# Ledger of designs, part 115: VH-VL binders against q9nrl2r1430to1533

Target 1, 104 residues: q9nrl2r1430to1533
Amino acid sequence: GGVHELSAFEQLVVELVRHDDSWPFLKLVSKIQVPDYYDIIKKPIALNIIREKVNKCEYKLASEFIDDIELMFSNCFEYNPRNTSEAKAGTRLQAFFHIQAQKL
Key: E = the ipSAE of ESMFold2; O = the ipSAE of OpenDDE; V2 = 0.75 times the mean of E and O plus 0.25 times the DockQ between their complexes.

## First folded at step 7 (VH-VL)

Design v6 (framework fv_ficlatuzumab; at its last look DockQ between E and O 0.05; V2 from the best seeds 0.00; counts 0 for: pae O 6.7 > 2, placed apart)
Fold by ESMFold2-Fast, scan of step 7:
Structure v6 (fold): chain C 104 residues (1-104), chain A 122 residues (1-122), chain B 107 residues (1-107)
Amino acid sequence: as target 1 above (104 residues)
Amino acid sequence: QVQLVQPGAEVKKPGTSVKLSCKASGYTFTTYWMHWVRQAPGQGLEWIGEINPTSGDTNYNQKFQGRATLTVDKSTSTAYMELSSLRSEDTAVYYCARHGYRYQSKGYFDYWGQGTLLTVSS
Amino acid sequence: DIVMTQSPDSLAMSLGERVTLNCKASENVVSYVSWYQQKPGQSPKLLIYGASNRNTGVPDRFSGSGSATDFTLTISSVQAEDVADYHCGQSYNYPYTFGQGTKLEIK
């Protein structure tokens, strides 16, 4: 393919992907593995989808990128009760994101 | 191929602690949660807890909270379960088992170690 | 805690017969139920996950069905190597829990 410049969005997504708490967010959940997920979550999204959108230059404003990341966390807290490993990971990763997003 | 290797047996006295090992091979150790499950002689399976090898996050069955401690050594791809204040009722086969789905805690146990028989006797 | 109850406790079948094992959850677990086969002296092996999905390498004679609270494992034509304890377990809520097991024997 073509040469891609590292963007602020790409750098942030890479940092999120490499974070210890990224595991619930790396890709869309399988309907076979998590059969009730899509009954509850109507706008699914994951870091691999967001990264693809960054690479295709689909985010025109930082707010659009931030909205997709926040949707990802909102979905996590909607599906997973507070005491789950996903909710704990989501809480920590969201806090990390908010610190990094100050640079955008 | 995925393998989880555990010692065959351990004998301990009541009131002591034991640290059981589970050495993983055939996959990227940090990718999947590891579970610990025990089985008392002639009885069913009992879930003890789980650990994320990447973050060190743990979740425990409340019956074992405070007595069981799950840890990992990433450099040797080894998971550990320490059980303290041993009683005769802790006599059981202790299994490690890999969580079958990377992206959600609601999963299943796809590979199991051969188990360690812990005997607690005076 | 979610209580998983298996029935029958044990059964003896003739080779080639159809066997049905039942598992009931004390509350709704959707389809987050797995079945494990445990042969004498061995560790459990995953047969079925998500109520009805056969694990890789598991023979077609094993099938799972059910949802919510009532789950079934069926062996369409029992073979000698199927002698084992069969355990169901739920992973819908912590703590993960298992039934007491059903022992399958050949007459």
Scores: ipSAE 0.652, ipTM 0.892, lowest interface PAE 1.7, mean pLDDT 92
Fold by OpenDDE, second read of step 8:
Structure v6 (fold): chain C 104 residues (1-104), chain A 122 residues (1-122), chain B 107 residues (1-107)
Amino acid sequence: as target 1 above (104 residues)
Amino acid sequence: QVQLVQPGAEVKKPGTSVKLSCKASGYTFTTYWMHWVRQAPGQGLEWIGEINPTSGDTNYNQKFQGRATLTVDKSTSTAYMELSSLRSEDTAVYYCARHGYRYQSKGYFDYWGQGTLLTVSS
Amino acid sequence: DIVMTQSPDSLAMSLGERVTLNCKASENVVSYVSWYQQKPGQSPKLLIYGASNRNTGVPDRFSGSGSATDFTLTISSVQAEDVADYHCGQSYNYPYTFGQGTKLEIK
């Protein structure tokens, strides 16, 4: 916690969160709303969790950070058919991420 | 390592059909969509269609709709493309190519077969 | 269908020169553009996707840029092994489409 200069990871997370297609990824999927989600997805993750890990300096390598982001997208595409709004949003957000990740 | 193996060549007469194979290895076959792309001699690449190896769902280029049929055999990790009503213009190298992202639609082709040369002539 | 137009159709460069290949989409394809290298007698090989060559094993001299309709593949210092046809393609909308290709040769 506390006020500090944003790291590259923090900045990227901020950009992802602000993206119009971030809505499926802001928080963990609700088990109430999606009862079978956690039967399928065994490594759930979301942007708020990733942000917290960044704030706690849990990422020592950019690759670790990238892996979590990719896991987040992977989960989305594993659960959601390609023609769903979630998958479509994820596709666009991931493309954005791949471009922004070049800064890492 | 990821490999997509295709036969070297096929020769067919106009009006007939051909079924090309693409055997995948080195990865989980059912987790990546498989695409087919052809290239006429001296020309660019032309996308034919894609198939989900798990569900069998397909999307086709309208140009080939009704004439191209994509299938898979999960037990052998093999993708197939059947093209009917062959014409001379179908002469080309036909590639299978793996989609670069699992389950996704908007990606890239990260691995390609060596291609099968299909020659259609009387 | 989205038309991808590459330019030039062909070019011959000297070793070590900077090479710029262009690809223009007939409509906005955002960043869903890939570049492929096809050496003589070989299948296409992925070079760049969305301006990223991450995990492609492609030399650093290759880079991609662009968005919406205008895209470029740059070779900072062309090498002899770079002789090939280069293809751009979009995966934004069906049907996926490719450019007509650019042939790169060394003088």
Scores: ipSAE 0.016, ipTM 0.664, lowest interface PAE 7.9, mean pLDDT 91
Fold by ESMFold2, look of step 9:
Order: sequence, then C-alpha cells, then structure tokens
Structure v6 (fold): chain C 104 residues (1-104), chain A 122 residues (1-122), chain B 107 residues (1-107)
Amino acid sequence: as target 1 above (104 residues)
Amino acid sequence: QVQLVQPGAEVKKPGTSVKLSCKASGYTFTTYWMHWVRQAPGQGLEWIGEINPTSGDTNYNQKFQGRATLTVDKSTSTAYMELSSLRSEDTAVYYCARHGYRYQSKGYFDYWGQGTLLTVSS
Amino acid sequence: DIVMTQSPDSLAMSLGERVTLNCKASENVVSYVSWYQQKPGQSPKLLIYGASNRNTGVPDRFSGSGSATDFTLTISSVQAEDVADYHCGQSYNYPYTFGQGTKLEIK
C-alpha cells in the first residue's frame, strides 16, 4: 500500500518490539545457539526481518504483512511446547498483536 | 565486564525463610535470563530455577516449587531468591548465574556469582 | 528428570597428558550440553556450550564433542592450572540437571 499503510505497519512493529514478551522474536534464531531449530522450522522469520521488509516496501498487501507476523508466532508454537517460556511469551504477544492490529 | 555480586554468608534456623540477592553489572540486566543453582558441601550442582527479568516469567525445578520464589528489581539490576521452610539439608552455596543467550530460555551459564553460603542449623 | 552421569569420578594425570572426561545423558538432549570448570573454593566457570563450542577466553586445549546422549570433554595437554572439578549439565528439558562431577588432579 501507500504511505499510510507503511506508517501503520511500522507503528505495529514498534509496538511489538516494545512489548516485554518480544524477546524470542527480535531476531532470527541462531543455529549455533539453538542447533536443532532449523531442522524443524523451514520458514524462519523475526521482527527485525519484518521491520526491514516494511522499510523496503516489500509488502504489497496488508495480508502479506499479517501473514509474516502470524508465521512468526506459528514457528514459535511449532518449535516450543506450550509449557515453555517461549510459547507463553508467544501467546501473550500474539494476543497483544491482535488487539493492536484492529486499531490500525 | 559482567559481574554478579552476592553476599558471602547467611545463617538461619530451620523453619525460617531467607532472601538471597544477586547484584548484576556490566551488561543490560533485562536482556538475559537469571538462574539460581545450589551446591551442598562436597556435592554437585542443583538447578533451582530461572527468571526472565523483563517479563517476570519463571520456571522452577519441581523439587523447589512452592518453597522458592524468584524475583527481580529492574531499577537496581538485582535478582532475588527467597527460600522458605528452611531445613538443614538446604545448607549449601547458592549461586546466581546468567544465561548465555538472550533469545531463548534453554542454555548455559556464562557468568556466575561468587555464591552465598547458607547455613541452616539450630 | 534427565540424569547426567559422569565418568570417571576422579583421576590423576601427569602434566602434558591427554584427558578425556565422559558425560552420559539418560535421554536424548540433542547438543544442549555444557561443561563447567570449578577450581577449589571458586564458583563454576563455563568452558564449553552446545556440546562443542568453546567459550570466550577458554584455552584451545579444551574441546567438547558428542551429541544425543554421549558427550566428552577433552584436554589435549593437561596443565597445572587445570586442577579442578569438572561438571557437565544439560539444558534441553526442565529441570536442568548436572552430572555429579569429575575431580581432576595432577600427580
């Protein structure tokens, strides 16, 4: 979209990054630090990558932006069992995302 | 340089509580999980639990669930572990230890405090 | 709980000898194993993380290997300052657990 959509995507990403539960999602998971991650997750994505795609105007539709955010959460829940701190953070951040997305 | 500073010793009677402190410096306190590990005299290491200083999320070794409480004070960069209903077998050195990777709770402990010797005796 | 079993319990080595310390997990921990050195009267110090990654400042005579359930710490040429207890630990699943330790002495 236009300049208004880009501003809305940027604002939403800023709100996600500011959230206390963003820590698992800030950048791509390191294969060195988490050696089995990329054996399980085939479409990695993180907030820093999404923010760069917004800055480069790579999202043509709002649905593409939303799909990347939801992919980020889906990866978290696929890799991490629901009782883990990562999954709990993902659940809370996803709920926050849904609230913020309806405002924009 | 990363430092984790703990008091040297505490002496307590059975049935009481203790609150141990760990003052962090040399890094951004809220970006790394903090862990607590104890070591009874002449024994191995035993993990007690962990806390995310940003979110307040905790995970406990079930052995300590209900007795141990982990908290942080972000304004002083200090982590705390409170252990209640003390027994003589709680006599140990209690370490705080920093998680070596900020984006996941699973990990290794790249910096350790010097430990607090807790003695529980009548 | 995942049990980490170290062997041997203790050993005495001559300077310059190659030392191999073993750590066995009771179930698959992938490579979420770390090794710590604890000198007498001191807190533990990280040597190896992720089974094989040397921590910053650790001499290159220390190396780790293994995956799944069987892990080793190797000291290629033991030195006097290596006198310590050595602990392995897993962080694959809660609760995190450690082996009982191996005491290394120089004879």
Scores: ipSAE 0.310, ipTM 0.821, lowest interface PAE 3.8, mean pLDDT 91
ESMFold2 (binder alone), look of step 9: mean pLDDT 93; pTM 0.950
OpenDDE, look of step 9: ipSAE 0.016; ipTM 0.693

Design v7 (framework fv_ficlatuzumab; at its last look DockQ between E and O 0.05; V2 from the best seeds 0.00; counts 0 for: pae O 6.3 > 2, placed apart)
Fold by ESMFold2-Fast, scan of step 7:
Structure v7 (fold): chain C 104 residues (1-104), chain A 122 residues (1-122), chain B 107 residues (1-107)
Amino acid sequence: as target 1 above (104 residues)
Amino acid sequence: QVQLVQPGAEVKKPGTSVKLSCKASGYTFTTYWMHWVRQAPGQGLEWIGEINPTSGDTNYNQKFQGRATLTVDKSTSTAYMELSSLRSEDTAVYYCARHGYRYFSKGYFDYWGQGTLLTVSS
Amino acid sequence: DIVMTQSPDSLAMSLGERVTLNCKASENVVSYVSWYQQKPGQSPKLLIYGASNRNTGVPDRFSGSGSATDFTLTISSVQAEDVADYHCGQSYNYPYTFGQGTKLEIK
């Protein structure tokens, strides 16, 4: 891994946020709306949290940024069965991310 | 203020198709799933399907699979349900209803249209 | 399909009485159950979501409880405007399904 410009991570996060399939990932899951989520998912994360970390320069290596994005997808597939709208959106968004991440 | 505006009534003959509209206002149309639910006279509620206005993803009750088609027109903030091969059993009030939480597909319906009464008769 | 069964089918209450409406799911739906009030000639209105969360603007006399398969809507002191059909519905699994409804009348 290398050190990348803050703007590269910001640009990728903005592209993810704008993607049609970002809706399950925009904010942390609400405990009121999804009561059993935090019983299953022990390291919750979302695009707004990742973007905040980018803005605060908390990622020193591209691998750290990629690990947080991959954790987000891993959480999605762990909680949501394959036939759900979340899992379908996650699958498409993850594929999009893998293509974009090749630039990092 | 969130509003979902639907036409009052439609009368169709068996074997034809109908396309019902639901015009949304008072919120960002693309950010919430839209549901369609029907209610036959004196009966309970029956879920037809849902559409994500941004991604175009749809999920249908298998009972309506192949007959119901959900679409949206983002430019007019309008959701549509087309139902084909109409039968007398399709006589019902058809509601559009907004999904209550934009970030998770499981949920509830927080705002409902007035409903369109579809009468299928010869 | 998950079958939602409501009981009773109908009931008549006196003003001020506590009323309890029941909703049973044929399989575990966790807490993904909502309650809707439907007054004559009107569309359904959300009362409770996630088994126990009151929707904004709903009077505090309405409360929901339950988990897994057994759910209850309680009206602590029935008022005249509460005359309606009450529907429970699950959104845990596709297709989303509703109970047959409970009709509440005032004596």
Scores: ipSAE 0.650, ipTM 0.888, lowest interface PAE 1.5, mean pLDDT 92
Fold by ESMFold2, look of step 9:
Structure v7 (fold): chain C 104 residues (1-104), chain A 122 residues (1-122), chain B 107 residues (1-107)
Amino acid sequence: as target 1 above (104 residues)
Amino acid sequence: QVQLVQPGAEVKKPGTSVKLSCKASGYTFTTYWMHWVRQAPGQGLEWIGEINPTSGDTNYNQKFQGRATLTVDKSTSTAYMELSSLRSEDTAVYYCARHGYRYFSKGYFDYWGQGTLLTVSS
Amino acid sequence: DIVMTQSPDSLAMSLGERVTLNCKASENVVSYVSWYQQKPGQSPKLLIYGASNRNTGVPDRFSGSGSATDFTLTISSVQAEDVADYHCGQSYNYPYTFGQGTKLEIK
């Protein structure tokens, strides 16, 4: 993409970071703090990494950007049981994302 | 410096409710989960529950589900725990404690309040 | 609920001796174990998180080890200020639970 596409990706990731339910997704999960995470999750991703990829123009298509965001949610639901605060936050943030992604 | 300030004591009769406060300072209140833990005289520690100050999400020890209610006031950086249908076995010191890692709800308690002694007796 | 069992219940040590405190979980808790020190009349203070990570400001004489179900807090050379109750706790699964504590005294 062009300047408008990059602005849309940037705007969407900023809205996700601003959302109250973004706290589990802001940074890559720490192996020290969450020792078993990387035994289960093999393709880690977080909002700060996605934002960096937008800044470096690493997304060629909107679908690639959407795929990373959906991977982020998929990782959350794979690692965290549905009754956890992380999974509940992920469900709400994913719903918000689906609404906002229509601007892409 | 991180500080969690609690009132020193409360006295209540059985069957009533109490609402305990925990005033936080020295950090961004909304970015860390707050926990409540109690300690009956001469006994160990018992986890009551936790709250995310931003979202209001809570998780409770099932022992207290339906009796304990955790809330926050973001504008005053204050966490509250209300305990209803009090009984003599609820006599304990009640601590608020901050979660040590801001990006994951479960973990460890890196800062503790000084505790409020709740006495439940007729 | 995951039961955390501490041993011994109490001990009295001479200054400079090595202390080993044990904590056993009823289920595999990976490394989601923390150790807290509670001096007389005070609230708990975090010593160790993630089974083996010393919290900031905790003296080097404190160390933690273990995984899965068996965990140890070691004090390499006990000091007078180490008189306290020591609690282990798990945060692997809800509800979070603590052991009954170990009381350390200096004789």
Scores: ipSAE 0.305, ipTM 0.816, lowest interface PAE 3.8, mean pLDDT 91
Fold by OpenDDE, look of step 9:
Structure v7 (fold): chain C 104 residues (1-104), chain A 122 residues (1-122), chain B 107 residues (1-107)
Amino acid sequence: as target 1 above (104 residues)
Amino acid sequence: QVQLVQPGAEVKKPGTSVKLSCKASGYTFTTYWMHWVRQAPGQGLEWIGEINPTSGDTNYNQKFQGRATLTVDKSTSTAYMELSSLRSEDTAVYYCARHGYRYFSKGYFDYWGQGTLLTVSS
Amino acid sequence: DIVMTQSPDSLAMSLGERVTLNCKASENVVSYVSWYQQKPGQSPKLLIYGASNRNTGVPDRFSGSGSATDFTLTISSVQAEDVADYHCGQSYNYPYTFGQGTKLEIK
């Protein structure tokens, strides 16, 4: 994408990271802490990875950026029951993202 | 500033076809998917289908598959829904509604037309 | 098709009371649920998507919650202008579907 798009992606990632509900998504799930996570989740991703991809200009389209963010949330909801703190945080953060993504 | 303008009403006989229009303004027409939703008198909302104004790609509720046809005219920023083989049960207010996301296939409807009342009666 | 079931079908509340509207999905729809307000003779208006009413122009007294199958629209203090039908809808899987609606009246 163009310079403006890159800036928009960067800004959105910053906003996501700063959000109170970002804590489950800041970095990849620890296999030590969650031994079975990677048995279930086959395409792990986190905000730090997405940020790196943005910084490296790996996203050519906004849809690609959005797809990775949605994957991140999808993984969360796949692994975590809805009544967990992670799922609840993910729900709120995803809603926030969906509103912000309209600006892209 | 976003507006979706629809004609007020249409009256048709059973077995005929109708083509409803939805003129969009206040935003880039080709950027957002356009949806069609109808509401029978005193009933809930029923999703008919969606169209990508850029590519022309469509997805239909199977209930209307083969009977509803969604199209767009990019030059006039107008979406169309044609419904054939009309029956009395098709009497309803038909809404066009803009998908709330630019790049998502899922989401919500952030702007709605005023709706067109279609009355199908002999 | 995913069935969205709203409850109650109708309710009458006193001004200032807390109102809770429920929407249940027959399948997991994650968080792809939105709420719409429809006043008599008008088109539906977006109220809530997920847990956010940001940039919707909707008063703060409206809030949404829920995930997977159970969703709630809450009006913290109902006002006279809130008299309307309220619709929930899912956009997680095709076909997109809506609940049957809840009619809110003021006593």
Scores: ipSAE 0.020, ipTM 0.705, lowest interface PAE 6.3, mean pLDDT 91
OpenDDE, second read of step 8: ipSAE 0.008; ipTM 0.665
ESMFold2 (binder alone), look of step 9: mean pLDDT 93; pTM 0.949

Design v8 (framework fv_ficlatuzumab)
Fold by ESMFold2-Fast, scan of step 7:
Structure v8 (fold): chain C 104 residues (1-104), chain A 122 residues (1-122), chain B 107 residues (1-107)
Amino acid sequence: as target 1 above (104 residues)
Amino acid sequence: QVQLVQPGAEVKKPGTSVKLSCKASGYTFTTYWMHWVRQAPGQGLEWIGEINPTSGDTNYNQKFQGRATLTVDKSTSTAYMELSSLRSEDTAVYYCARHGYRYYSKGYFDYWGQGTLLTVSS
Amino acid sequence: DIVMTQSPDSLAMSLGERVTLNCKASENVVSYVSWYQQKPGQSPKLLIYGASNRNTGVPDRFSGSGSATDFTLTISSVQAEDVADYHCGQSYNYPYTFGQGTKLEIK
């Protein structure tokens, strides 16, 4: 992808990080704090990893960037029951992402 | 030093409501969920609910759903629990307690307030 | 709801004795069990989290073990200041639940 796409990805990641509902997604889940997480989630990811990939120009297509963000939300909903604070935050942040991603 | 400060006691009549406070200091208030737990005289601990101070999201024990309301005031680092339609069975010490993990719902209660004794009697 | 059952309800020990307190969950809670010490007139204090991790400042004589449904708190050499109610609780699933408590007394 082009420099225009990289700027758009960077802006979107920054907006996601600043969103009130980003707290479950900022960093990789700790195996010490959540021991069963990696037994259930096979492809862990978080906003800090996605941001690093954007900064290193590792996304060739907008679809690859979108896939990583959607994987992050999918992991959240797979691990966390619907009534948890994590799942509620994920639902709102995902809706925000879908609105912003429409311009990509 | 982490501190959670609660009032010592409240006395209320049946059918009324009470709003208990928990003032936090010594850490970033918004990064840890706050829980409310009660203990009736001579009984065990009973979880009421939790609130995320950043989002305002709450989860309640179904036993208290509709009667308990958890809120926060970020500007004063204070958590509140309002309990309505009070009964004599609500007589208990009410604790606020900080969730031990910053970013996860599964965790432990690492710091506890000193508790507020709520007495519900005519 | 996950029911946490503690045993025994109470026990009296002599100074220096090894104490074991049990906690059973009605369903699998992995390792999301914590132990709390509550001295008379005081708030609960965290001793152990994640079944086996000692909280900062808690004496080495306290240890936790177990997984899935069966958990144990051990005090290797009981001291006078250990007189308290001990509560186990799970935070694996909502609602979070606690056992009824075990009262520890010194003879």
Scores: ipSAE 0.202, ipTM 0.782, lowest interface PAE 4.4, mean pLDDT 90

Design v9 (framework fv_ficlatuzumab)
Fold by ESMFold2-Fast, scan of step 7:
Structure v9 (fold): chain C 104 residues (1-104), chain A 122 residues (1-122), chain B 107 residues (1-107)
Amino acid sequence: as target 1 above (104 residues)
Amino acid sequence: QVQLVQPGAEVKKPGTSVKLSCKASGYTFTTYWMHWVRQAPGQGLEWIGEINPTSGDTNYNQKFQGRATLTVDKSTSTAYMELSSLRSEDTAVYYCARHGYRYTSRGYFDYWGQGTLLTVSS
Amino acid sequence: DIVMTQSPDSLAMSLGERVTLNCKASENVVSYVSWYQQKPGQSPKLLIYGASNRNTGVPDRFSGSGSATDFTLTISSVQAEDVADYHCGQSYNYPYTFGQGTKLEIK
């Protein structure tokens, strides 16, 4: 994508990072902290990885950026039961993302 | 140095409510969830619930849901647990304890307050 | 709710002996088990988290092992300062639950 598209992605990632419900998504899940995570989740991703990809201009289309964010939420809901803090945070942050993504 | 400071004791009558405090220092208060755990005399540990100090989001042991309310005051780095409709069976030491991981709910309790002895008697 | 069962309820050991404390979960908790030491009149102190990771400052004589439903805390050579109640707890599912505790005494 263009320069202004990458700026839009950076702005959106910053808004996600600043959101109160971003805590499960800030960094890749640690195998020490969550030993079975990588047995279940085959395409791990987190906001720090997505932000790095934005800064390196690795997203050619807005759809690629959106797909990575949605993968992040999909992983959350696949691993975490509905009643967990992660699933609740993911649900609220995903709704926030859908509103903000309309700017893209 | 991480510290969680709690009052030593509280005495309350049955049917009243109590609000116990836990003053945190030595770390960024909003970064780690806070748990509340009680221990009745001569008994094991019983988890009451947890709170995220940033969002205010809570999870409760269903045994205490409706009676326990967890809150925080970010300006004073203080966590609170209010317990209503007190009974003699609520007599216990009440601990606050910090969640050991920043980015996952499955964790451990890395630092504990010294505990508040709540005595419920007439 | 996941029930955590500790055994034995209490034991008395001689200085320098190896001791093993057991903790059984009523269902699979993977490795989300922690061990806490509680000395008389004190708050619990974290010893082991994630079944086998020793907390900073905890002596090498303490070790944890196990997975799924069966977990063990081992003290390779018991010392006088190890007199305490030992609690295991799971953080795999809500509500988080603890065992009833094992009391360790020195003969």
Scores: ipSAE 0.296, ipTM 0.808, lowest interface PAE 3.7, mean pLDDT 90

Design w1 (framework fv_ficlatuzumab)
Fold by ESMFold2-Fast, scan of step 7:
Structure w1 (fold): chain C 104 residues (1-104), chain A 121 residues (1-121), chain B 107 residues (1-107)
Amino acid sequence: as target 1 above (104 residues)
Amino acid sequence: QVQLVQPGAEVKKPGTSVKLSCKASGYTFTTYWMHWVRQAPGQGLEWIGEINPTSGWTNYNQKFQGRATLTVDKSTSTAYMELSSLRSEDTAVYYCARKYYGRSYRYFDVWGQGTLLTVSS
Amino acid sequence: DIVMTQSPDSLAMSLGERVTLNCKASENVVSYVSWYQQKPGQSPKLLIYGASNRNTGVPDRFSGSGSATDFTLTISSVQAEDVADYHCGQSYNYPYTFGQGTKLEIK
């Protein structure tokens, strides 16, 4: 990696964080707040963790970065029924991500 | 023990606004969603809205959209509901309630004692 | 909005009898139905969540069943302290909605 790769991934994460529908994804889901979450979700992740990985140059390939973002959305849809505000926010944010990710 | 403490009563004039409080204790305030539900005398329960204390995200019953505003103060573990343009029909007991959010559950496990709001003519 | 309809509006039972309270949703709510007990002058208290799960501390004479649109709260042997209004509510879709309540009295 390099500075140009960091700029691309960082810019995309910043755009996701700024999006109105980012609220379910900003920080890790708390085990205390949602006690059964870890029984269902085996690999919890959130935008703050992904951003830290970008800043530490832990993504060697764009596919690794995309996989982590997709894992975040997959966790949302696995845990939250489709009719919930979380799932609806996730659906809109994922569509936004897919458009932005085409630039990568 | 887990408690949600609300003031006993409020009396307001039509056309004014009110800000009701709900002070949480006995648990980490940011770990549960806070809901507001009202009950008019002799009537059933009516959901007003919910707030996530961590994110500040809110969802409202459309009937109250634009009149109700939910906020929190994390430093005091207090949730607030502000209701504007008060009418006599807003006379009700207003409850705050803590919501558990699991995949199969979503229920109100702890309720405040309620604040009786009287909108005087 | 999803309309929750409870029946009957009220009923009076003899001590020790089995009582059944009904709750019907206007559309599918899967199992996202809870039952709340409200005694005069008190806030509602959770009895049953997720259609059939008894809350901690609730006596085993209380049970819930049902799915989709039809839900039932059963009290296997009614006691004097069970006099209350019983509310069902759905948390499947926004806005969350409650039934009108069923008043339980003892003869």
Scores: ipSAE 0.006, ipTM 0.611, lowest interface PAE 10.8, mean pLDDT 87

Design w10 (framework fv_ficlatuzumab)
Fold by ESMFold2-Fast, scan of step 7:
Structure w10 (fold): chain C 104 residues (1-104), chain A 121 residues (1-121), chain B 107 residues (1-107)
Amino acid sequence: as target 1 above (104 residues)
Amino acid sequence: QVQLVQPGAEVKKPGTSVKLSCKASGYTFTTYWMHWVRQAPGQGLEWIGEINPTSGHTNYNQKFQGRATLTVDKSTSTAYMELSSLRSEDTAVYYCAREYYGSRYRYFDVWGQGTLLTVSS
Amino acid sequence: DIVMTQSPDSLAMSLGERVTLNCKASENVVSYVSWYQQKPGQSPKLLIYGASNRNTGVPDRFSGSGSATDFTLTISSVQAEDVADYHCGQSYNYPYTFGQGTKLEIK
């Protein structure tokens, strides 16, 4: 970990946010809009939270950053049936992430 | 650096309630679940429950269901555990612990110093 | 509840000896097992996570292994500073559970 790794994490988060398929992941799911989400998903996370953690230097290892991104996708697939637009967006964004993460 | 600060000790009478605090610093409080674990003198560790600081959602060990109440104050980055109807058997060190939860790994990476709760007449 | 059983309850070793601590889960916990070291008067400290991954700053004489139901913590050459209680715990299913602990002493 260090300045170079933090720059890489920030660049990757920015690329994820800019991706067309990021819309389900930009912010935490609203309890008002989706009341049962937090009963099903025990560890919610979203790109805005991950970006905040990057900015506060809370990731010491690339594996910690990768695990948070993978948790975000895991939550998506656990809550959303395979044929939903959310799950399809998650599948495409996760593939993009895997390619980009090879740089870490 | 990351710290969880707890008071050193509390003394309570049987039948009363206690509210223990755990003040977090050095990280984004809402991104990690906070757990409570106790240890009676000379005994092993016993999981009480967990709370999501973002949503307030809790999961409890059934042994403590209805007696333990976990809450958080996001503005002060403080977690609380209230335990009611205290008995002498509740005498123990009570720890708060931060859980790292990833797709591959789950573990308590940071523990508070513990609060010794003594329940006696 | 998933019951975690540690063995032995206690052991006394000579400096430099290899020590193996066992932890058995009553049900499959995959690799969601961590080992915590607790020295007298201190809070538990994370030693091993995910069954086999050493936490940062932990000496390489400590190693973990196992999966499913059977897990071991090995200290390849025990040192005086290793006197402690060692706890295994699972985070696979609720409630999270810990073994009763193994007390390690130096004779």
Scores: ipSAE 0.006, ipTM 0.605, lowest interface PAE 11.3, mean pLDDT 88

